VHH binders against Tubulin glycylase 3B (TTLL3B). Designs and how they scored, part 1

No score or structure here was measured in a lab: all are predicted.

Target 1, 358 residues: Tubulin glycylase 3B (TTLL3B), of Drosophila melanogaster (Fruit fly) (q9vm92r272to629)
Amino acid sequence: LEERMAFIEDYQQTQARSLLLYVREHQPAELISENGTIFSTTLDFALGKVKKMVRHAEHYSLDDARIKPPTPAEIVENQTFMVQSTDVLKSNAKFKVSEKVMAEYARLAGLYLDQIESLRPDYRWDGSRNLWILKPGYQSRGIGIVIRSSLDDILQWTSNNQNKKYIVQKYIERPLLIYRTKFDIRQYMLLTITDTKVSIWTYRDCYLRFSSQEFTMDDLRESIHLTNNSVQKRYKNKTNRDSRLPKNNMWSLDQFKNYLRIMGAPDGSWSKTYNGFKQNLVAVVMASLDETELLQNAFELYGCDFMLDEHYNPILIEINSTPDLSPSTEITARICPMVLKDCIRVVVDLPKNPTAAT
Structure headers, positions and changes below count from the first letter of each chain, unless a header shows other numbers; antibody chains aren't numbered by Kabat.
F, E and O are the ipSAE of ESMFold2-Fast, ESMFold2 and OpenDDE, as the mean of both directions, binder to target and target to binder. V2 is 0.75 times the mean of E and O plus 0.25 times the DockQ between their complexes.
Where letters were taken out, [cut] stands.
The coordinates of atoms that the task and the answers printed are left out; those that the model quotes come from them. Centres of patches stay.

## First folded at step 4 (VHH; from d38 with S27F I28T N32Y S53Y)

Design d39
Fold by OpenDDE, look of step 5:
Structure d39 (fold): chain B 358 residues (1-358), chain A 125 residues (1-125)
Amino acid sequence: as target 1 above (358 residues)
Amino acid sequence: EVQLVESGGGLVQAGGSLRLFCAASGFTFSDYAMAWLRQAPGKRREWVADITYGGSTDYADSVKDRFTISRDNAKNTVSLQMNSLKPEDTAIYFCAAGPSWFELSTGHYPEYDYWGQGTQVTVSS
C-alpha cells in the first residue's frame, strides 16, 4: 500500500513535470485560446508541485515526502490536475490565459525544470507523455513487459496481476537513438563472493541491440520499444528503417565506436560511457549488498542493459541474472562463448593461482 | 609453445613515427584480447592500448589520437602504429594477450596470459 501510494505520488509529480515540459517546448501562442478550457490554476498547481520537488531534493528525500497520505482536499486537487493536464498533453487542450501570462508561465516552467533537473539529472530523459514500463519481477526475456501512460491502467494492471510481482519504472522517453532506432547496450558483469570479499568484474567487450522498428512514441508496441533479441526475433525489420542498421539488429562494440567516429562524437565518448557502466554497476551492487544475504564462495554472471542519453551517459535499465548466452547472431556467437570461457578464468583459475590472467 | 615476438622498435626523433609488430603463436589468437604495455626506465609498467577479439580498441589518455592498435587474425599479429612520438614515449613496449575481465575494486587490468619479451622504443628530443 505504501509502495502504491508512493508510485501514485511519483506519477503525479511526473505529470506536473511533463506539463511544464510541454509548456516550455511550445510557443505561448500555440498553447492558448479564447475558448480554452484549461485554467491557470492547473499551471499553478504544476509549478507548485515541481517547486515542492525541488525543496525536497534539496533538503529531504523524495521518498520521505511520499509517506504521508494525501488529505481529501489534496486528492481532489490532484484529480482535477490530472484531468486537466491530461487534456492538455493528450488532447491538446488550450489554456484560457493571455499570451503574456502564458509566456510568463513558460518562463517559470523552464526555471523550475532546470532546478529540479539539476538536482535530479535522471529527470532529463523523461518526456511529456508520462509513460511507465511494467516488468515482471522474474523477467523472462521481455515477456509480459508493457508500457502504459494511464495511471488507472497501471494500477489495474498491477492489481490484476498480483501473482506476478511487477516492477514499475519510468519509461525513458528521450533515449539516444541511432538512425532513429532505439538501442541498448548489453554489458556483462561478474560478481564473485569469497570469504573475504565481494568482487565486481566488468567484461571488456559488449554489444548493442536494436529494435527492428523506427522509434516513435505514438506507437507503444514492443517491437518498437524493446530491444532484446528474444522479442525482436519475432519481428521483421521494417522497410523504412535505415539501411545502415544491421539486419541482425546487433552491433559489436567496434561497430558502435565506428559509428561514434562517423557521427563526430567527442573524443573519449566511449570511455565516458564505459566508465559510466562501472560507476552504475558498483552503485547498484553496493546498494544490493545491504539487502541481500550473500552466499559465500559463489559467483554470478549478469547481463546489464544500458541505454544512452544524448551525451552518451549510460542509463541502467535492467540487470539480468543468468543472461541469455545463446549464439543467436554472429555477434553473440562470438562474445557469449568468450564471456563464459573468461568467467572460468576468474572463478576457477584465479583462486588456484592469484596471478592467473582473467 | 606460446610465443609473442615484438618487432619494430628503435630510435626515432620526436615527432616521428614507428610501427610495432607482435607475432603470436602457440595459442588460438582470435580468442584473445591483445594489448600493448610499456615500461619506461624507473617507472612501472603501464597499459598503452588494447584490442578485443572483436576488434574494439581502447587507449591510454597519454597516447590517444597518436597511437593506433590493430590486429590481423589471419596472420596472428597485432600492431601498434605510433605517430607524433614524444620523448615521454621512450620505453620498452610489450605485447600481451588475454585480458577480458576488469576488476572494479582494484581498478587495474588483470594479468595477461602471455607476454612478449619487449622491444625498445627510444624517442630523442
Scores: ipSAE 0.402, ipTM 0.719, lowest interface PAE 0.7, mean pLDDT 90
Fold by ESMFold2, look of step 5:
Order: structure tokens, then C-alpha cells, then sequence
Structure d39 (fold): chain B 358 residues (1-358), chain A 125 residues (1-125)
């Protein structure tokens, strides 16, 4: 129950931010009408919600010594806000305020969003759609993943499928695109554990996986939004897809570096990205070590999935403890066997010696 | 017997060019990442450039746009074209072969499986 209430609060906070992003994205005149059904109190509530988020982010434990249930009045205020904001975001409902008043709300929205995004940089990846990704807890790679925007739909979906134990995460609405197409990067990581140290290794090669269709938030189908190969292999590339994208939907690292050069990316863009991979993976491993006891003289190979933002910063999506190393394209037929061979070389550290026999 | 043999070192004036070669034998060359490292007197070995088994290259910031690494899997050789040389480039240059993993937890460059004996490059002002 407490997890359900925590998600509802998180959804409501995200709705407030989504409304302010929507206001920022539009001219004030576009948002108003003399016959508008949305009142300024909806904006006041969203601003107040984000202001409270800023205070919480600055001083995490000041006000939260105990969990406090909402009062009946607070429940009604939240429900009213959710109805009004949903009408704006989903039905293009208009505000009943003057253009001057709307312009001031737009200025405040920008200010408060800048404040929270400076404290929580990951919030800059959110859009105005309040989209969430629902993943089943069992290992069926890509199967059963859905993207939803409605709180009621999300709550009903998880209730109807309680035996499958879904994980609900905020969807990244602003990924970097290549030729208007979504991609991720598969980066391999190796952990080795000896008597004296834990070592974290990143592979110096990786590959990109593309969706079969151009990115749009107006269509939530998996062929657009789920870049893993087990999903994409079931789809043909759409005819309007950019012809410069690979037919097999994969690029080698060398192809990506060449793309960066052709597009005039800033000097050191790949180095920045790869350093970000390393930093993200160190942080996750260190956090995990706090919760586990080390098994001496062991090694584990992981497949790590990243997206990039518009500034080539990595966004860690997932670390897979049983990565698929089956060749599916000319790209994976090359890298996957080599990852295994190089893993053995690190773990065993045996030199190759020629032998003579007659 | 595994061997990595560097050649092409020498004395050159600042602004000049040299091309280093490394000949490999005794192992499956095409399966290995190849690297050049250098060591100036009294200093730690420094990674300069590498080239993966698949031909993808990377360079230390200090040599980027001046040095070019390449490999020839048919001849089992790796080379380093060094242009616009500076006195700071003076060092013994080593060829190395190893896996394409980088160790993050200590901040050290990886320990390579095989090393050459090195070739001296001296850049005079």
C-alpha cells in the first residue's frame, strides 16, 4: 500500500512539472481563451508543488521524520489539480486568464523548473507527457513492457496483473536521436573479485541499437520506443526511415564516431560520453557493494544499456547480469565473441606460447 | 615464442615526423588490441594510443591530431605515425598487446599480456 501511495505522490509531482513544462513550451496567447475552463489556481498548485520539491531536494530530512498521510482537504485539492491539469495536457483545454497574467505564470514556470533541474539534473530529460514505463519483474526480455500516461490506467494495469509484479519507472521523453530515430548503446562491464581487490572493467568497444521507426511521442508502440534486439527483430524498417540508418539497425562504435565527426560534434564528445559511462558504472557498483558480501575469486560479465541526452551525456538504463551474446547481425557476430575471449584473457591472464612438434 | 619488436625510433628536430613500427609474432594478432605507450626518464609509463581488434582508435589528449595509429592484420604489424613532434614527446615507446578491457576501479591503465622492448624517440629543440 505504501508503495502505491508513494507512486501516486511521485506521479502527481511529475504532473505538476509536466504542466509547467507545457506552459514553458507555448506562447501565452496559445494557452488562453475567454471560454477557457482551466483556472489560475491550477497553475498556483503546480508552482507550489514544485517549490516544495525544491525545498525537499535542498534539505532532504528536515520535514520527513515521519510519513504523514494527506488530509481530506489535501486529497480534494490533489484530485482537482489532476483533473484540470489532465484536461490541459491531454485535451488542450485553455486557461481563463488574461495574456499578461499567463505571461507571468510562464515566467514563474521557467524559474521554478530551472531551480529544480539544477538540483535534479535528471529531470531535464522529462517532457510534458508524464509517461511511465511498466516492466514485468520476470525475465522476458522486451516482452510485456508497456508505456502509459494515465494514472488510472497504470494503477488498473498493475492491479490486473499483480501476479507478474511490474516495475514502474519514469520514461525518458528527451533522448538523443540519430536521424530522428531512437537508439541505445550496449556497453559491456566486467567485475573481477580477488582476495585483495574488486576491479571494474569497461570494454573499449560497444555498439548501438536503433528502433525500426522514427521517434514520436504521439505513438507509444514498441517498434518506436524499445530498442533492444529481441523486440526490434520482429519489425521491418518503415519506408520513411532515413536511408543513412543501417538496415540491420546496428552501428559499430567506429560508425558512431564517424557520425559524430560528420555532424561536427564538439571535440572530445566521445571521450566525454565514455567517461560518463565509467562514472555511472563506478557509482552503481559502489552502491551495490554496500548491500552485498563479496564472493572471493569470482568474475561476472554484465551488459549495460545507455541512452544519451542532447549534450552526449550518458543515461544508464539497465545493467543485465545475463547479457545475450548471440550473434544477430554482422556487428554482434564480431563484438560478442571477442568480449568473451577478452573476458577469459583478463580472468586467466595466460600468455600464448608457440610449441614445436615433429 | 611471443615477440613484439619495435623499430623506427631515432633523433628528430622539433616539428619533425617519425613513423614507428611494431612487428608481432607467436600469437593470434587479429584477436588483440594493440597499444603504444611511452616512458620518459624518471616518469611512469603513459598510454599514448590504442587500436582495437576491429580497427577503432583512441588517443591520449596530448597527442590527438598529431599521431595516427594503424594496424595491418595481414602483416601482423601496428604502426604509429607521429607528426609535429615536440621535445615533450621524447621517451622510450613500447608496443603492447592485450584485451580490450579498461580497468576503472584503481584508475590505472590495463596490464597488457605482451610487451616489446621499446624504441627510443628523441626530439631536440
Amino acid sequence: as target 1 above (358 residues)
Amino acid sequence: EVQLVESGGGLVQAGGSLRLFCAASGFTFSDYAMAWLRQAPGKRREWVADITYGGSTDYADSVKDRFTISRDNAKNTVSLQMNSLKPEDTAIYFCAAGPSWFELSTGHYPEYDYWGQGTQVTVSS
Scores: ipSAE 0.530, ipTM 0.765, lowest interface PAE 1.1, mean pLDDT 82

## First folded at step 8 (VHH; from h01 with E111Y)

Design j02
Fold by OpenDDE, look of step 9:
Structure j02 (fold): chain B 358 residues (1-358), chain A 125 residues (1-125)
Amino acid sequence: as target 1 above (358 residues)
Amino acid sequence: EVQLVESGGGLVQAGGSLRLFCAASGFTFSDYAMAWLRQAPGKRREWVADITYGGSTDYADSVKDRFTISRDNAKNTVSLQMNSLKPEDTAIYFCARGPSWFDLSTGTYPYYDSWGQGTQVTVSS
């Protein structure tokens, strides 16, 4: 119940940001009408909500556990806002305000969004569609993953599937694309615990996975929005997809670096990305350690999936225990066995020869 | 038996270039990351560069843009092209075999399980 409430709050907050983003990205004249059905109060509400988010992020932990149940009045206000904002975002409803007033709202929207995005960089990935991914908690490899936008749909989905633990995650609506195609990066992480000491290891090599289809938000099919090989292997590459993309929908790190060069990416772009991997993974692991009893003399290999923004900053989208290490492609046929071998070196050889460290 | 044999070291003037070679034998070369390390007199051995089995490279800040590590899996060799050499680059350079994992917890350089005997590089001012 608490989780549900937290999700609802997050969904509503996201809706507020989405509305403001929509306002920021459109010309004021395009958003208004003399016969508009949306009033400034909706914008005020959105601004207030995001402002509150900013304050909370600045002064308090964004831990969902601290979310208080909304009052009856707040519930009504939120419901009203959701209806109004949805009309704007999905039905192109117009605001009944002057152009000057709308321009000011756009300015404020920009201001507050910049503030919150500075505190929560992941919000930069959000669009105006307020999409969420529902993942089965016990399944991997993209099985049973659905993307939904409607709060009611999401809640119904979770209610109808009570026997299944679902994870609800915000869908990244504005990812970096390569040749108009969605991709993620699979980065391996190894955790070792020895004598209560936790070590986090990152693999120096990684690979990219592509969707078989060109990216579009107008079609939410898995073939477009999921990059897992287990999913993509079921689909043929579209003919309209860029011919420079690999047929097997995977790139090696070297191929990606080559792409960066071709695209004129700044020097050190990959280094930035990789450092970002490290930072994100450390943060996640450290956050989890507070809640986890450490097993002595244990190790675990993880597959970590990252997406990138236009500045090559990574965003962690998933961590998989017992990642798929099958040699399904030429890329994985090489990297997966090596990862395993190198794991053995860390787990077995290092303890036997601790002096091997430089 | 794993063997790593370095070559190509020598005396060079500041601003000069050298290319080091390491010949590997006794194992499946293509399955391992390789690295160059160096040890200056009175100093600890330090990591210089490494290359994964897939060819991904990384460098110490001190040698970035000056040194280039490469490998030839067909010949079981790893090379280090050193340009714009400085007196501070004077050291015994070692070829090493190691895993492709980096320890984030310690912030230390990766470990290696096999080493060559090293080759002396001396850069005169």
Scores: ipSAE 0.483, ipTM 0.759, lowest interface PAE 0.5, mean pLDDT 89
Fold by ESMFold2, look of step 9:
Structure j02 (fold): chain B 358 residues (1-358), chain A 125 residues (1-125)
Amino acid sequence: as target 1 above (358 residues)
Amino acid sequence: EVQLVESGGGLVQAGGSLRLFCAASGFTFSDYAMAWLRQAPGKRREWVADITYGGSTDYADSVKDRFTISRDNAKNTVSLQMNSLKPEDTAIYFCARGPSWFDLSTGTYPYYDSWGQGTQVTVSS
């Protein structure tokens, strides 16, 4: 229950940011009407919400599980805000304010968004649609994943499917696209345990997985938005998809590096991205160690899924403890057997030479 | 039984060029990344260059623009063309299979699972 309350607060904070993003993206004249139904109090609430988030981020841990329940008055204020802001974002409702007043709100929106994004860099990936992805907690292989925008729909969905422990994550609305098509990167990670030392290994090679259709936020179908192979193998590539993309919907790392060179990415862009993989994976493993029972002389292979933002920064999406290593394309037919062989080589070498990595 | 045999080392004057070769056997060469490392007297082995199975290359800053790694999958060889040699390039040069993994414990450190015996390169002033 405490997790549900924390999610509701996170959703409401995201709605406030979404409204301010919408205001920043538009000219003040586009947002107003003499017949407008939305008053400036909705903007005042959103600004206040984001200002509180800035203070919290400066002085408290991010994603704090100690969310306190709101007062009855705060519940009413939040509900009123949710209705009004949804009318703006989904129904194009207009503000009943002067253009000068709207311009000042746009300036303040930019200011507050810049402040919170400097403290929470991951917020740069959000758009104005407040979308969330719901994944079954038990190994789903992409089955049962849905994308929802309505708080009520999300809460109802999890209640109706309570026998599955759903994971609810903010949907990344501004992913890097290749030829207008969504992709992710499958990066393998190996965890080895010898004596009291835990070693974290990343595989040199990785591969990209593309969706079968061009990216659009106007259609939330899985063929557009879920890049994992278990989902995409059920779909044919649409004819409007760029012909430079691979027919089997996979690129090798070498193909991606060639793309970066053609697009004029600075030297070392992949190295920076890969270092970001390292930082994310080390952080997650270290945060998890107190919670897990470590077996001496054990190892585990993980499939880690990343997306990139428009600046090539990695976004960790998921770490899979039972990655699919079945060859399904010429890319996976090469990489998957090699990952297994190279995993065995490390595991065999470590008991004999625990400090052999140089 | 993986075997890596380096050759082509020798004595060369500063500013000169040398080409090293590594003959590989006992494995499917085209499936693996290959690397050159070197060890100067009294120093630890240091990475020089590597090349992926697909031919993508990367170089240490100290040799960038002077050295070129290449591979010939038909002959199961990897080579290192060394131009504009300096006395500090004096070292035993090793051919290695890898890297396959990077150890993240104290940095990003490449893992090599097989090594050659090395070939001496000496650059005189």
Scores: ipSAE 0.493, ipTM 0.787, lowest interface PAE 1.5, mean pLDDT 82

## First folded at step 10 (VHH; from d39 with E103D H108T)

Design m01
Fold by OpenDDE, look of step 11:
Structure m01 (fold): chain B 358 residues (1-358), chain A 125 residues (1-125)
Amino acid sequence: as target 1 above (358 residues)
Amino acid sequence: EVQLVESGGGLVQAGGSLRLFCAASGFTFSDYAMAWLRQAPGKRREWVADITYGGSTDYADSVKDRFTISRDNAKNTVSLQMNSLKPEDTAIYFCAAGPSWFDLSTGTYPEYDYWGQGTQVTVSS
């Protein structure tokens, strides 16, 4: 119940940001009408909500334990806001305000969004559609994953599937695309635990996975929005997809680097990305160590999935224990065996030569 | 028998260039990351450059933009092109083979499985 309430609050906050983003990204004249059905109070509510978020981020701990149930009045206000904002975002409902007033709201929207995004950089990846991804907690390989935009739909979905634990995550609506196609990067991580030491290893080689379809937010099908091979192998590549994309929907790191060169990416773009991998993974592992009993003399290999933003910053989207290491493509047929061999080298050979200089 | 044999070292003036080579035998070369390390007199061995089995490269800050590591899997060789050499680059240079992991805990590359005997590089002022 607490988790549900927290989600609802997060959804509503996201809706407020989405509305402000929508307002910021459109010309005031495009957002208004004399016969508009949306009033300025909706904008005031959104601004107020984001402002509260900013204050909370600056002065208070974001501990979920502090979430209070909304009052009846707040519930009604939130409901009204959700209906009105949805009309704007989904049906292009217009505001009944003057152009001058709308311009001011746009200015304020920009200001408040900048403030909250400075505190929460991950909000920059959000779009205006307030989409969420639902993943089964115990299933891997994209099975049972759905994308939803409606709060009611999401809540209904989780209610109808009470026997299944679902993870709800914000869908990244503004990922970096390659030739208008969604992709992620599979990065391997090795954890080794000895009697006295926990070590985190990152593999220096990785590979990219593509969707078989061009990316669009107007169609939320898994063939478009999921990139894992287990899902994509079920679909034929769309004929209108760029011919420069691989038929097997995978690139090696070298192929990706070549693409970066072709595209004129700044020098060091990959280094930036890779460093971002390292930072993110360390953070995640450190966060988990407090909650995990460490098994001595153990190791585990993880597959870590990253998306990129327009600045080549990585976004961690998933960590998989016991990643699929099957040679399903030419790319995986090369990297997966190497990863395994190198795991053995680190786990078995390193302890045998502890005095070897590096 | 596993062997790594370095060549190409010698005496060069500051600002000059050298190209080091390492010939590998006795193991599956294409399955290993290759690296160059160096040890100056009285100093600890330091990592210089690394290239994964897939060809991804990395460099120490001290040699970045001056040195280039490359490999030829068909010939089982790894090379180090050294440009704009400085007296501080004077050291014995070692070729090594190992896994393509990076240790985030130490911020270093793992220990290498195989080592060459080294080749002397001397940069005069």
Scores: ipSAE 0.620, ipTM 0.851, lowest interface PAE 0.5, mean pLDDT 91
Fold by ESMFold2, look of step 10:
Structure m01 (fold): chain B 358 residues (1-358), chain A 125 residues (1-125)
Amino acid sequence: as target 1 above (358 residues)
Amino acid sequence: EVQLVESGGGLVQAGGSLRLFCAASGFTFSDYAMAWLRQAPGKRREWVADITYGGSTDYADSVKDRFTISRDNAKNTVSLQMNSLKPEDTAIYFCAAGPSWFDLSTGTYPEYDYWGQGTQVTVSS
């Protein structure tokens, strides 16, 4: 219950930011009409919601997530906002205000968005569509993953499937694209455990997986938005797809580095990205270790999926405990066996001198 | 018997160039990452450059844009082209082979499986 109420609050906060982003993206004249059906109070509510978010982000007194039942007045106020804002975002409904008033709201939207984005940099990855991705808790191959925008649909979906655990995450609406096409990066990680320490290893090779179609937010089909290979291999590439993209929808790391060179990326751009992989993975592993009983003299291989932002900063999407190591392309036919061989090389050396530095 | 044999070291003037070679035998060369490390007198060994089994390269900041690592899997060799040499590049240079993992716990590469004996590079002012 507490998770459900927390999600509803997260969704409503995201809707407020989505409305302000929409206002930011458009000229004031595009947003208004004499016959408009949307009142300025909807913008006042969104601004107020974001102002509260700024206050929370600045406070050091945040306790654990607390579920507070809304009052009947708060329920009505939130529902009114959700209906009005959805009409703007989904149906292009217009505001009934003057152009001067709309321009002032656009200025305030920019200011409040700048404030919250400075405190939460990950919000810069959001767009105006309030999209969420629903994943089965232990599925790694795109089976059962859906993208939804409606709060009611999301809540109904989880109620209809309550025997299963679902993870509900904000969909990243502004990913880095290569030739207008979405991709992710598969990065392998190894944990090795001795009686004295846990070691975290990242593989020094990886590969990219591309969608079969150009990226668009106007179509939520899996062939556009789920870059995992088991999904994409079922689709044909569209004719208008850039010819420089691989037919098998995979690039090696070398192909990606060559792309960065062609685009004029400065020296060290890959090193920055790879350091970001390292930092993300250390943080996740450290957060999980404090209360876990560890099996002595063991190892675990993980498949980690990243996206990038426009500055090549990594965004960790998922860590898979049962990564697919089956060769499916010439790229995986090389890297997957090498990951396994190199695991053996590391694991065999541990008993001889587990504390020695190189 | 596994062997890594470095060659091409010597004395060179500052601003000059030198090319090191490492000949490998006794193991499946194409399956290994290859690295160059160096050790200046009285200092600890430091990583210089490496090249993965697939040919992807990385360099220490101190040698970036001046050094180039390459490998020839048909000849079982790895080389290091060193341009714009500085006196601080003076060291014994070692060739090494190992797995392509990076150890986040120590911030270093794993212990290399195989090492050469090293070749001296001396850069005069």
Scores: ipSAE 0.540, ipTM 0.786, lowest interface PAE 1.1, mean pLDDT 81

## First folded at step 11 (VHH)

Design n03 (from m01 with A35H)
Fold by OpenDDE, look of step 11:
Structure n03 (fold): chain B 358 residues (1-358), chain A 125 residues (1-125)
Amino acid sequence: as target 1 above (358 residues)
Amino acid sequence: EVQLVESGGGLVQAGGSLRLFCAASGFTFSDYAMHWLRQAPGKRREWVADITYGGSTDYADSVKDRFTISRDNAKNTVSLQMNSLKPEDTAIYFCAAGPSWFDLSTGTYPEYDYWGQGTQVTVSS
């Protein structure tokens, strides 16, 4: 129940940001009409909500433990806002305000968004559609993953599937694309646990996975928005997809680096990305150590999936404890065996050779 | 028998260039990341560059943009092109083979499986 309430709050906050983003990204004249059905109070509400977020981020811990149930009045206000904002975002409803007034709202929207995004950089990846991804907790390989935009739909989905633990995550609406196609990076991580220490290892090579279809937010099909090979192998590549993309929907790291060069990416872009991998993974592992009973003299291999933003910052989207190491493509046929061999070298061979000079 | 044999070292003037080679035998070369390390007199051995089995490269900050590591799997060789050499680059350079895992805890590569004997590089001022 608490988790549900927290989610609802997060959804509503996201809706407020989405509306302001929408206002910021459009010309005031495009947003208004004499016959408009949306009133300025909707904008005031959105601004107020984001302002509260800013204050909380600046002065208070955004700990979910501090979430209070909304009052009846707040519930009604939120409902009204959700209806009105949805009408704007999904149906292009217009505001009944003057152009001058709308321009001021746009200015304020920009200001408040900049403030909150400075405190929460991850909000920059959000779009204006307030999309969420629902993942089954115990299923891997993209099975049962759905994307939803409606709060009611999400809540209904989770209610109807009570036997399955679902993880609800904000969908990244503004990922970095390659040739208008969604991609993620599979990075391997090895954890070794001895009597004395926990070590986190990252593999120096990784690979990219592409969707078989061009990216669009107007179609939420899995073929477009999921990059897992288990999902994409079921689909044919669309004919309108860029010919420079691989037929097998995978790139090696070298191919990606080559692409970065071709595109004129800043020097060190990959280094930035890779460093970001390391930082994110360390953070996640450290956060989990308190919650996990460590098995001594054990090791575990993980597949970590990252998306990138326009600045080549990585976004961790998933960690898999049993990554698919099947040689499904020429790319995986190469990297997967090597990862395994190198695991053995680290776990078995290195401890046996203490005289190896470093 | 596993062997790594370095060559190409020598005396060069500051600003000059050298190309080091390492010839590998006795193991599956293509399954290993290859590394160059160096040890200057009175200093600890330091990592210089690596290249994974897939050809991905990385460099120490001190040699970045000056050195280039490459490999030829068909010939079982790894090379280090060193440009704009500085007196500070004077060291014995070692070729090593190892896994492609990086230890985040130590900030270093794991121990290497195989080592060469090294080749002397001297850069005069």
Scores: ipSAE 0.694, ipTM 0.878, lowest interface PAE 0.5, mean pLDDT 91
Fold by ESMFold2, look of step 11:
Structure n03 (fold): chain B 358 residues (1-358), chain A 125 residues (1-125)
Amino acid sequence: as target 1 above (358 residues)
Amino acid sequence: EVQLVESGGGLVQAGGSLRLFCAASGFTFSDYAMHWLRQAPGKRREWVADITYGGSTDYADSVKDRFTISRDNAKNTVSLQMNSLKPEDTAIYFCAAGPSWFDLSTGTYPEYDYWGQGTQVTVSS
């Protein structure tokens, strides 16, 4: 229940940001009509939500540990906001205000968005669609993953599937694209647990997985948006696909680095990305260790999926505890066996007598 | 018998260039990340550069833009092109081979599986 209320609050905050992004992206004249149905109070509510988010983000060490349920008046106010903002974002409904007033709201929207994005850089990946991805909590390899935008649909879906452990994550609307095509990066991670130490290892090689189709937010089909190989192998590539993209929908790290050079990426862009992988993975592992007890003298191999923003900053999407290491392309035919060989070299050889066979 | 044999060291004046080579035998060279490390007299051994089995490179800040690591899997060699040399680059340079895992807990690589004997580089001013 408390988890559900926390998600509803998160969704409403995201809706407020989505509305302000929409306002920033359009000219004031495009947003208004003499016959408009949307009140300026909808903008006041969105600005208020984002300002509250800025205050909380500026005080990382300060926390309101208790979230109280909203009052009946607050529920009505929230519902009114959700209806009106959805009409703007989904149905192009217009505001009933002057162009001068709208321009001032646009200025404030930009100001507040800049403030929250400076404090929460991950918000720069969001668009105005308030999309969420629902994933089964067990190994699915892309099966059962859905993308939804409606709060009611998301809540109904989770209610209808309470026996299944679904994870609800904000969908990244503004991923970096290569030749207009969505991709992710598979990064392997190894945990080793010994008597005195938990060690977190990242593999120095990785690979990119591409969608078979061009990216568009106008179509939420899995063949466009789910870059997992298990999903994409069910689809044929678009007939007139950009020839610079790999036919097998995978790039090696070297191919990606060559792409970065061709596009004139800033020096050190890959180093920044890889350091971001390291930081994200340390944070997730430390949080997990604090919450669970792990068995000694063990090791576990994980497949970690990242996306990038336009500045090559990584976003951790998923950690898979049962990664598929079967060779499926010439890329995975090379890296997957190497990951396993090097895992054995680290686990077996590091603590042992060097005369043992390798 | 595993061997890593460095060559190409010597004496060079400041501002000069030198290319080091490391020839590998007795193991599957193409499966290993290859590293150059160096040790000046009285100092700790320090990492200089590496190149993964797939050809991706990385460098210590002190040598970035001056040194270039490369490998030739057909010849089982790794090389280090050293340009704009400084007296501070004076050291014994070692070639090493290891797995491609990086330890986030220590910020270092695991113990290398194989080491060369080293080659002396001396930069005079």
Scores: ipSAE 0.554, ipTM 0.817, lowest interface PAE 1.1, mean pLDDT 82

